VH-VL binders against q8rxn5r50to198. Designs and how they scored, part 1

No score or structure here was measured in a lab: all are predicted.

Target 1, 149 residues: q8rxn5r50to198
Amino acid sequence: GKIFFISQTGTAKALAQRLHELCASNDIAFDIVDPHSYEPEDLPKETLVLFIASTWDGGKPPKNGEFLVNWLGESAEDFRVGSLLLSDCKFAVFGVGSRAYGESYNAVAKELSSRMIGLGGLEMIPVGEGDVDDGELDRAFQDWCDGVI
Positions, changes and structure headers below are counted from each chain's first letter, unless a header gives other numbers; antibody chains aren't numbered by Kabat.
F is the ipSAE of ESMFold2-Fast. E and O are both the ipSAE of ESMFold2, at different seeds. Each is the mean of both directions, binder to target and target to binder. V2 is 0.75 times the mean of E and O plus 0.25 times the DockQ between their complexes.
Where letters were taken out, [cut] stands.

## First folded at step 4 (VH-VL)

Design s1
Fold by ESMFold2, look of step 6:
Structure s1 (fold): chain C 149 residues (1-149), chain A 123 residues (1-123), chain B 106 residues (1-106)
Amino acid sequence: as target 1 above (149 residues)
Amino acid sequence: QVQLVQSGAEVKKPGASVKVSCKASGYTFTDYYMHWVRQAPGQGLEWMGIINPSGGSTSNAQKFQGRVTMTRDTSTSTVYMELSSLRSEDTAVYYCARDLYGSGKYWGAFDIWGQGTMVTVSS
Amino acid sequence: AIQLTQSPSSLSASVGDRVTITCRASQGISSWLVWYQQKPGKAPKLLIYAASSLQSGVPSRFSGSGSGTDFTLTISSLQPEDFATYYCQQYNSFPTFGPGTKVDIK
């Protein structure tokens, strides 16, 4: 499996490392992946993918995830790309956001989920919604991890 | 050699179902999408649907919505197409066909075809 | 769905003739077009994919061209084994086929 972190300030990366350690202690092997260096055309070969994604200013993805997020959006809107592209891929998404952004709250995580589903991916659990401003981020993350494991 | 071998001809009554098999050999079965295409007597070709043999996911032409079911058995490298609620206009030769592009991002060109299975629906 | 037409519906030609068959799509399909050859009682055989790419093992007298809505299949010097029906098929979306062009001996 692969754990992708999409992170501007390091929060999503730290959560990804925590998830990786939890998976390893349960004998579940994952690679932590910086999407900046990942070739999106390899995504159809993945059978299990976990995303931990923060939302940047204006609802935009952090720089390290821009290419992958844009690739997913473009692929999902290309009618030549069938809904079978990711049909072998199970996934889950945890978002790191702030309710102070209103409608942009966890926009990147929600977009990832929508695009993965549109390309045939199987969402294991609903998008996890973390809020950095409410003091409950770690609890929300742990609840999401429990649902994934 | 890469080949697709289909089950034999069928004669059915209206309202029945038919299940046609397509056995693949000479390549990695789960690496290539499989399609079903039919050809009524004196008519052109008509795409029916696609299956990903790896996980069994399918997408069917809307004309056959609710009537066609495609399955596969990876242990025998075989794809099945079942057409239910048969009508006289379903009389056709049914072909399985391998996708040239494998199970990749794009699909829809058919490089290897089965020999065809005649299905006759008559009262 | 994307509709395809073919012209002519049939033609008669002699061995050695240059034969041109056209396919027209109801909307743009870029280069996502296939040409198949089908002989009586046989499955279709892939000749050309992506409008102009010759399938392995297909003789070089076959060629394809076009993009968008207008496509052609050309047989530069017709041979006895080329008498068949030729179908175009688009795969810019869910596949649809043209009605076929029958090529007969004159």
Scores: ipSAE 0.016, ipTM 0.648, lowest interface PAE 7.5, mean pLDDT 88
Fold by ESMFold2 at other seeds, look of step 5:
Structure s1 (fold): chain C 149 residues (1-149), chain A 123 residues (1-123), chain B 106 residues (1-106)
Amino acid sequence: as target 1 above (149 residues)
Amino acid sequence: QVQLVQSGAEVKKPGASVKVSCKASGYTFTDYYMHWVRQAPGQGLEWMGIINPSGGSTSNAQKFQGRVTMTRDTSTSTVYMELSSLRSEDTAVYYCARDLYGSGKYWGAFDIWGQGTMVTVSS
Amino acid sequence: AIQLTQSPSSLSASVGDRVTITCRASQGISSWLVWYQQKPGKAPKLLIYAASSLQSGVPSRFSGSGSGTDFTLTISSLQPEDFATYYCQQYNSFPTFGPGTKVDIK
């Protein structure tokens, strides 16, 4: 399996490390992946993918995830790719956002989920919605982790 | 020896369903998408849909949405196409066809075809 | 859906003739076009894919050309086994087929 962190300030990266440790404690092996160094064309080969993604500037992904997120969007609109590309891939997404930003709240996580589903991915649980401003981020993340494991 | 072998001819009444099988041999069944294409007597070819035999996901031509169901059995390397609510205009030879490209980013060229299954719908 | 037309709808030719069949798409399909040969009572046979790539085992007298909206299948010297119906098919999106061109003996 792979855990992708899409992070500007390191919060999503730290949560990805925490998830990796939880998985290891349950004898579930994952690689933590910075999408900056990941070739998106390899994604169809993955059978289990977990995303922890923050939303940045204007609802855009942090720079380290921009290419992967854009690749997913472009692929979902490519008729030759269709809904079968990721049909063997199970996934889950946890978003790191802030309700203070209104409509941009966890926009990247919601887009990732939509694009993965559109390409045939099998969503394991609903998008986890973390809020950095409400004091419940760690609880929301733990609950999401419990649903994934 | 790559081969697709289809089930035998069927005669059906309007309103019935038909299920055609297509057994693959000589290659790794789950590595290639499978398509269904039909041809009415004296007419051209019409694409019906695609299945990824690995996970069973499908995409159907809009014309057949709600009437066609494609499934597979990986233990027998067999794909099935079921067409429901049959009408006389569904009389055709039904082909399974393997995608030339492996199951990946590109698809839509058909390199191996089954022998065809004649389905006749008559009142 | 992308519509394909073929021209001519039928033709009559002698062994040894050069024949040319055209396929036109209703919108650009880049090079995502195939040509099939079909004989009576038989399944289609792949001849050309990606507009110009010859399938393994297909004689070199068959060639394909074109890009965008206009495509051509050429048989440089017609043989007795080449009397058949020829179909183009695009795969720039969900597959659609041309109406066919019947090549018959003169």
Scores: ipSAE 0.012, ipTM 0.622, lowest interface PAE 8.3, mean pLDDT 88

## First folded at step 6 (VH-VL)

Design s1f
Fold by ESMFold2, look of step 6:
Structure s1f (fold): chain C 149 residues (1-149), chain A 123 residues (1-123), chain B 106 residues (1-106)
Amino acid sequence: as target 1 above (149 residues)
Amino acid sequence: QVQLVQSGAEVKKPGASVKVSCKASGYTFTDYYMHWVRQAPGQGLEWMGIINPSGGSTSNAQKFQGRVTMTRDTSTSTVYMELSSLRSEDTAVYYCARDLYGSGKYWGAFDIWGQGTMVTVSS
Amino acid sequence: AIQLTQSPSSLSASVGDRVTITCRASQGISSWLVWYQQKPGKAPKLLIYAASSLQSGVPSRFSGSGSGTDFTLTISSLQPEDFATYYCQQYNSWPTFGPGTKVDIK
């Protein structure tokens, strides 16, 4: 399995590390992956993928994840790419956002989920929605982790 | 030797179902998408759908939604196509065909074809 | 769905003739087009993929060209064994086939 963090300031990265430790303590092996160095064309080979994703300025992905997020968007709109591309891949997404962004609240996580589903991915649980500003991020993340594990 | 071998001809009455098999050999079955294409007598070719044999996921042409079911058995390297609620216009030769590009991002050229299975729907 | 048309629907030609068959798509398909040959009672045979790439084992008298919406299959010197129906098929999206071109030897 792979855990991708899409992070500008390190919050999503720290949560990904915490998830990795929780999985390891339950004898579930995952690799933590910085998508900046990941080849998106390898994604169809993955069978289990977890995303921890921040939304940044204007609803955009942090720079380390923009190539992967853009690749997913472009693939989902490509006629030659059907709903079978990711058909062997189970996934879940947790978003790290701020309600201060209004309509862009957790936009990256919501886009990831929609694109993964459109390419045939099997969503394990609904998108987790964290808010860095409401003091409830840790509980939201833990609830999401409990649902994944 | 790469080949696709299909089940024999079928004669059916309207309203019945038919299930055609396609056994693959000579290559890694789960590495290649499989397609179904039919051809009515004296007519051209019509794509019906695609299956990923690895996980069994399918996508079918809209014309056949609700009537076609594609499945596979990885232990026998066999795909199946079942067409229900048969009508006389379903009379055709049914082909399975392997995707040239395997099961990657790009697909839709067919390099290996089964011999075809004639399905006749007659009252 | 992307519609394909073929011209002519049928033709007769002599051994040695240069034959061209045209396929036209209802929208741009880049170079994602295949040509198949089908003889009576047999499954189609892949001749050309990606508009111009010759499949292994196909005689070099067959060639394909075109991009966008207009494509051609050329048989540079027709042989008696080339009696068949020729189909184009696009794979820029969900596959669709042309109606076929029947080639008869005089």
Scores: ipSAE 0.026, ipTM 0.656, lowest interface PAE 6.9, mean pLDDT 89
Fold by ESMFold2 at other seeds, look of step 6:
Structure s1f (fold): chain C 149 residues (1-149), chain A 123 residues (1-123), chain B 106 residues (1-106)
Amino acid sequence: as target 1 above (149 residues)
Amino acid sequence: QVQLVQSGAEVKKPGASVKVSCKASGYTFTDYYMHWVRQAPGQGLEWMGIINPSGGSTSNAQKFQGRVTMTRDTSTSTVYMELSSLRSEDTAVYYCARDLYGSGKYWGAFDIWGQGTMVTVSS
Amino acid sequence: AIQLTQSPSSLSASVGDRVTITCRASQGISSWLVWYQQKPGKAPKLLIYAASSLQSGVPSRFSGSGSGTDFTLTISSLQPEDFATYYCQQYNSWPTFGPGTKVDIK
């Protein structure tokens, strides 16, 4: 399995490390992956993928995840690419955002989920939504982790 | 040697269903999409649908939506195509065919074909 | 759906002749076109994929060309084993086949 962190300031990366430790304590092996160095064309070969993703200014993905997020968007709109591309992949997404962004709140996490589903991915649980400004991020993350396990 | 071996000929009555099998050998079954294509006697070729044998996901030609079901059994490296509510115009040779590109991003060229299964629908 | 036509629908030719068969798509398909050969009672055989790429084991007298909407299969010197029906098929979207071109002995 792979845990991808898409992080601007390190919050999503720290949460990914926490998830990795939780999975290891439950005998579930994962690699933590920086998507900046990941080849998106390998994603169809993955069978289990977890995303911890921040939303940046204007609803944009952090820089380290831009290529992967754009690749998913382009693939989902490619007429040749159907719902078979990711049909072997189970996934879950947790978003790290701020309600101060309004309609862009956790936009990256929501886009990831939508694109993964459109390409045939099997969503394990609904998108987890954490708000860095409401004081409940850790509880939201833990609840999402409990649902993934 | 890469090979696709199909089940034998079938004779059916209108309204029945038929299930044709296609057993793959000589390659990693789950790495290649599989297609079904039919050909009525003396006629051209007609694509019916595609299956990803790994997870079993399918996409069918619109003409057959609701009538065709494709499945697979990874333990026997076999795909199945079932066509329901048979009509006389379903009389054809049915082929399974392996995708040249494997299970990659792009697909639709067929490099290995089964020998064909004649399905005859008559009263 | 993308419709394909082929021309001619049939032809008669002698061993040694140069034969050309055309395939026209109802809309642009880039180079996503394949040519198959089919002999009576047999499954189709892949000759050319991606408009011009020769499949392994296919004799070099077969060649394909074209892009967009107009495509050509050429047999530079027809051999006795080349008498067959030839189909084009596009895979720019959901696959569709041309109606076939029958190549007979003159």
Scores: ipSAE 0.023, ipTM 0.650, lowest interface PAE 6.9, mean pLDDT 88

## First folded at step 7 (VH-VL)

Design s2a
Fold by ESMFold2, look of step 8:
Structure s2a (fold): chain C 149 residues (1-149), chain A 123 residues (1-123), chain B 106 residues (1-106)
Amino acid sequence: as target 1 above (149 residues)
Amino acid sequence: QVQLVQSGAEVKKPGASVKVSCKASGYTFTDYYMHWVRQAPGQGLEWMGIINPSGGSTSNAQKFQGRVTMTRDTSTSTVYMELSSLRSEDTAVYYCARDLYGSGKYWGAFDIWGQGTMVTVSS
Amino acid sequence: AIQLTQSPSSLSASVGDRVTITCRASQGIDSWLVWYQQKPGKAPKLLIYAASSLQSGVPSRFSGSGSGTDFTLTISSLQPEDFATYYCQQYYSWPTFGPGTKVDIK
């Protein structure tokens, strides 16, 4: 399996490392992946993918995830790429956002989920919604992790 | 050897349904998309849809949306295509065909074809 | 949908002839084009994919060329087993087929 972190300030990366440690404690092998160095054309070969993604100002993905997020969007709108591309892939998404930004709250995580589903991915649980400003991020993340296992 | 073997010819009345089977052998069934293509007598070819046999997900040509259903049984390595509300213009040979590219992002070249199943729709 | 036309619709040729068949797309399709051969009563057979890539087991007298909107299938020296109908098909988007070119014995 792969854990992708899409992070501007390092929060999503730190959560990905925590998830990796939790999986290792349960004898579940995952690789932590910086999507900046990942070839998106390899994604159809993955059978289990976990995303931890922050939303940047204006609802944009952090730079390290920009290529992967754009590839998913382009693939979902490409008529040659049907709803079968990711049909062997199970996934889950946890978002790191702030309600202070209103409509941009966790926009990247929500887009990732929508695009993965549109390409045939099997969503394991609903998008996890973390808020960096409300003091409940750790609890929201742990609840999401419990659901993934 | 890699082959696709289809069920036998069918004669149907307008308004009926037909279900054609396509049994794969000689390769890993779930690694390759499967397509359905038809050809009316003396005419050209028409793509109908695609199925991923691993999870059973499908995408159908718009012309057949609502009338075609594709399913598979991984235990028998068999794909099924059911066409409902048959009309006389549905008279054709129906082919299953394996995707050359397997089950990746790019698809649509057909390297192995079934022998074809003639479906005749007449009053 | 992307429309394909083929030229000629039919031709008559002798063994040993060089045969050229043209396929034209209604929009650019890069190199996402296939050529099939079909004999009466048989399923189509893949000859060329990606405009110019020869399928394994297909004789080298068959070749494909082109990109964008204009594509050509060439048979350098026609053989008795090559009398058939030839179809182009695009897979840039939802697959569509050309109307076919019938190659008959003269």
Scores: ipSAE 0.018, ipTM 0.639, lowest interface PAE 7.2, mean pLDDT 88
Fold by ESMFold2 at other seeds, look of step 8:
Structure s2a (fold): chain C 149 residues (1-149), chain A 123 residues (1-123), chain B 106 residues (1-106)
Amino acid sequence: as target 1 above (149 residues)
Amino acid sequence: QVQLVQSGAEVKKPGASVKVSCKASGYTFTDYYMHWVRQAPGQGLEWMGIINPSGGSTSNAQKFQGRVTMTRDTSTSTVYMELSSLRSEDTAVYYCARDLYGSGKYWGAFDIWGQGTMVTVSS
Amino acid sequence: AIQLTQSPSSLSASVGDRVTITCRASQGIDSWLVWYQQKPGKAPKLLIYAASSLQSGVPSRFSGSGSGTDFTLTISSLQPEDFATYYCQQYYSWPTFGPGTKVDIK
C-alpha cells in the first residue's frame, strides 16, 4: 500500500507518519510517498492508497501534490481515459483544512475522493474532515484511522 | 500463443437468458480489459461492454445496461457475458475481444478476438 | 454517441488497384480510430489503430491517415486476399463502429 501526503506546513506529513506507524504496528505494510516524486501513471498499479491532504488558500493543493491532483482531475474529465482506470484500487482520504475557508474547507480532500471514485476507485470510508483551528484535529484523525484499519 | 476461445452456439426462446464464455490463454489474463461485441447476421458491429478481469468491474453500453451482466473467473482465465430478456433482434454472433492497450489509461482498440458464438432467438 | 459513416458502402475493384475507403465521425475524435478487416464467417482482424499505426503482421500495403473527423484507409495494391468488409471504429469515447465497406472482386 501507499500513503500520500499533500502538505504545505508539514501537518499532513506528520499525520501520514503517524498513520504509517499505526499500520506497521498492525502488521500492515505501507510506503510513505511524497507525490512530488511519484509518477501518476503508476497509480493504476496500486491496490491500496491512503491520502492525507491539506487544503491551501483558495481551495488549492499544496505544491508537492499539484501534479498528482491535476493528473487525476484531467484523467477523470477525459472520457478517452476510461472510467475503470483505478478499478483495482481501494482508497481513503483524510483532509487537513480549516472551516475559516468556508466552501474551500478540505476542498483538496473532497476533490481527491471524487476523482478517485470517478476513475473507478473503491472508497473504504467517507472522507475524514480535519480542522486545524477547532482543537479537534487529533480526534478526527484518530477516528478516521480507526475506520481505515 | 494468445487465444480467446468461446463457448458453442446457442438457440433460445424470447424471454430467456444466454451466458457465453470466453477462455483466454497465452497472456496474463488480469492485465487486459475484455470487451463484448455483437454482430447481427449480415449487419455491422455493436459494442456491448467492458470488464476489468482483475477486480471484475464492468461498464456496459447504455442500450444493454439492464440486460447484460459480465463476470469472470480468474482461476480459469474465463470471462462470461449473460444477456437476459432475449428478443428476436438479439440474434447475433457475440464476440469477446481483448483490449490492445491492456488495462491502463487508454482503451478501446481490440487486437485479439474470440471465434464468435452464434446466439439465435426464435419462438 | 459518436456516429461514424463510411464511404463507399461497397465497391468492386481489380487485383492491383489502389483502394481508398473513408470514415467520418460526427464530432472530433483526435486520432482515436481503428480499422478492422472482416471476412465472411470470421472475427474482425485489427489492421490499423490510432488512425495510422499499422498492427504487427499486417502487410505494409495497408495504411491509415486522418485526424479529427475525416479518416482514410488505403490499400496501395489490392491483393486477392483483401476482398473483405472493412470497418472503422472510434475509441475517443464509448466505442462505436462504422457501417462497413464491402470490397468485392470486379
Scores: ipSAE 0.052, ipTM 0.686, lowest interface PAE 5.8, mean pLDDT 89

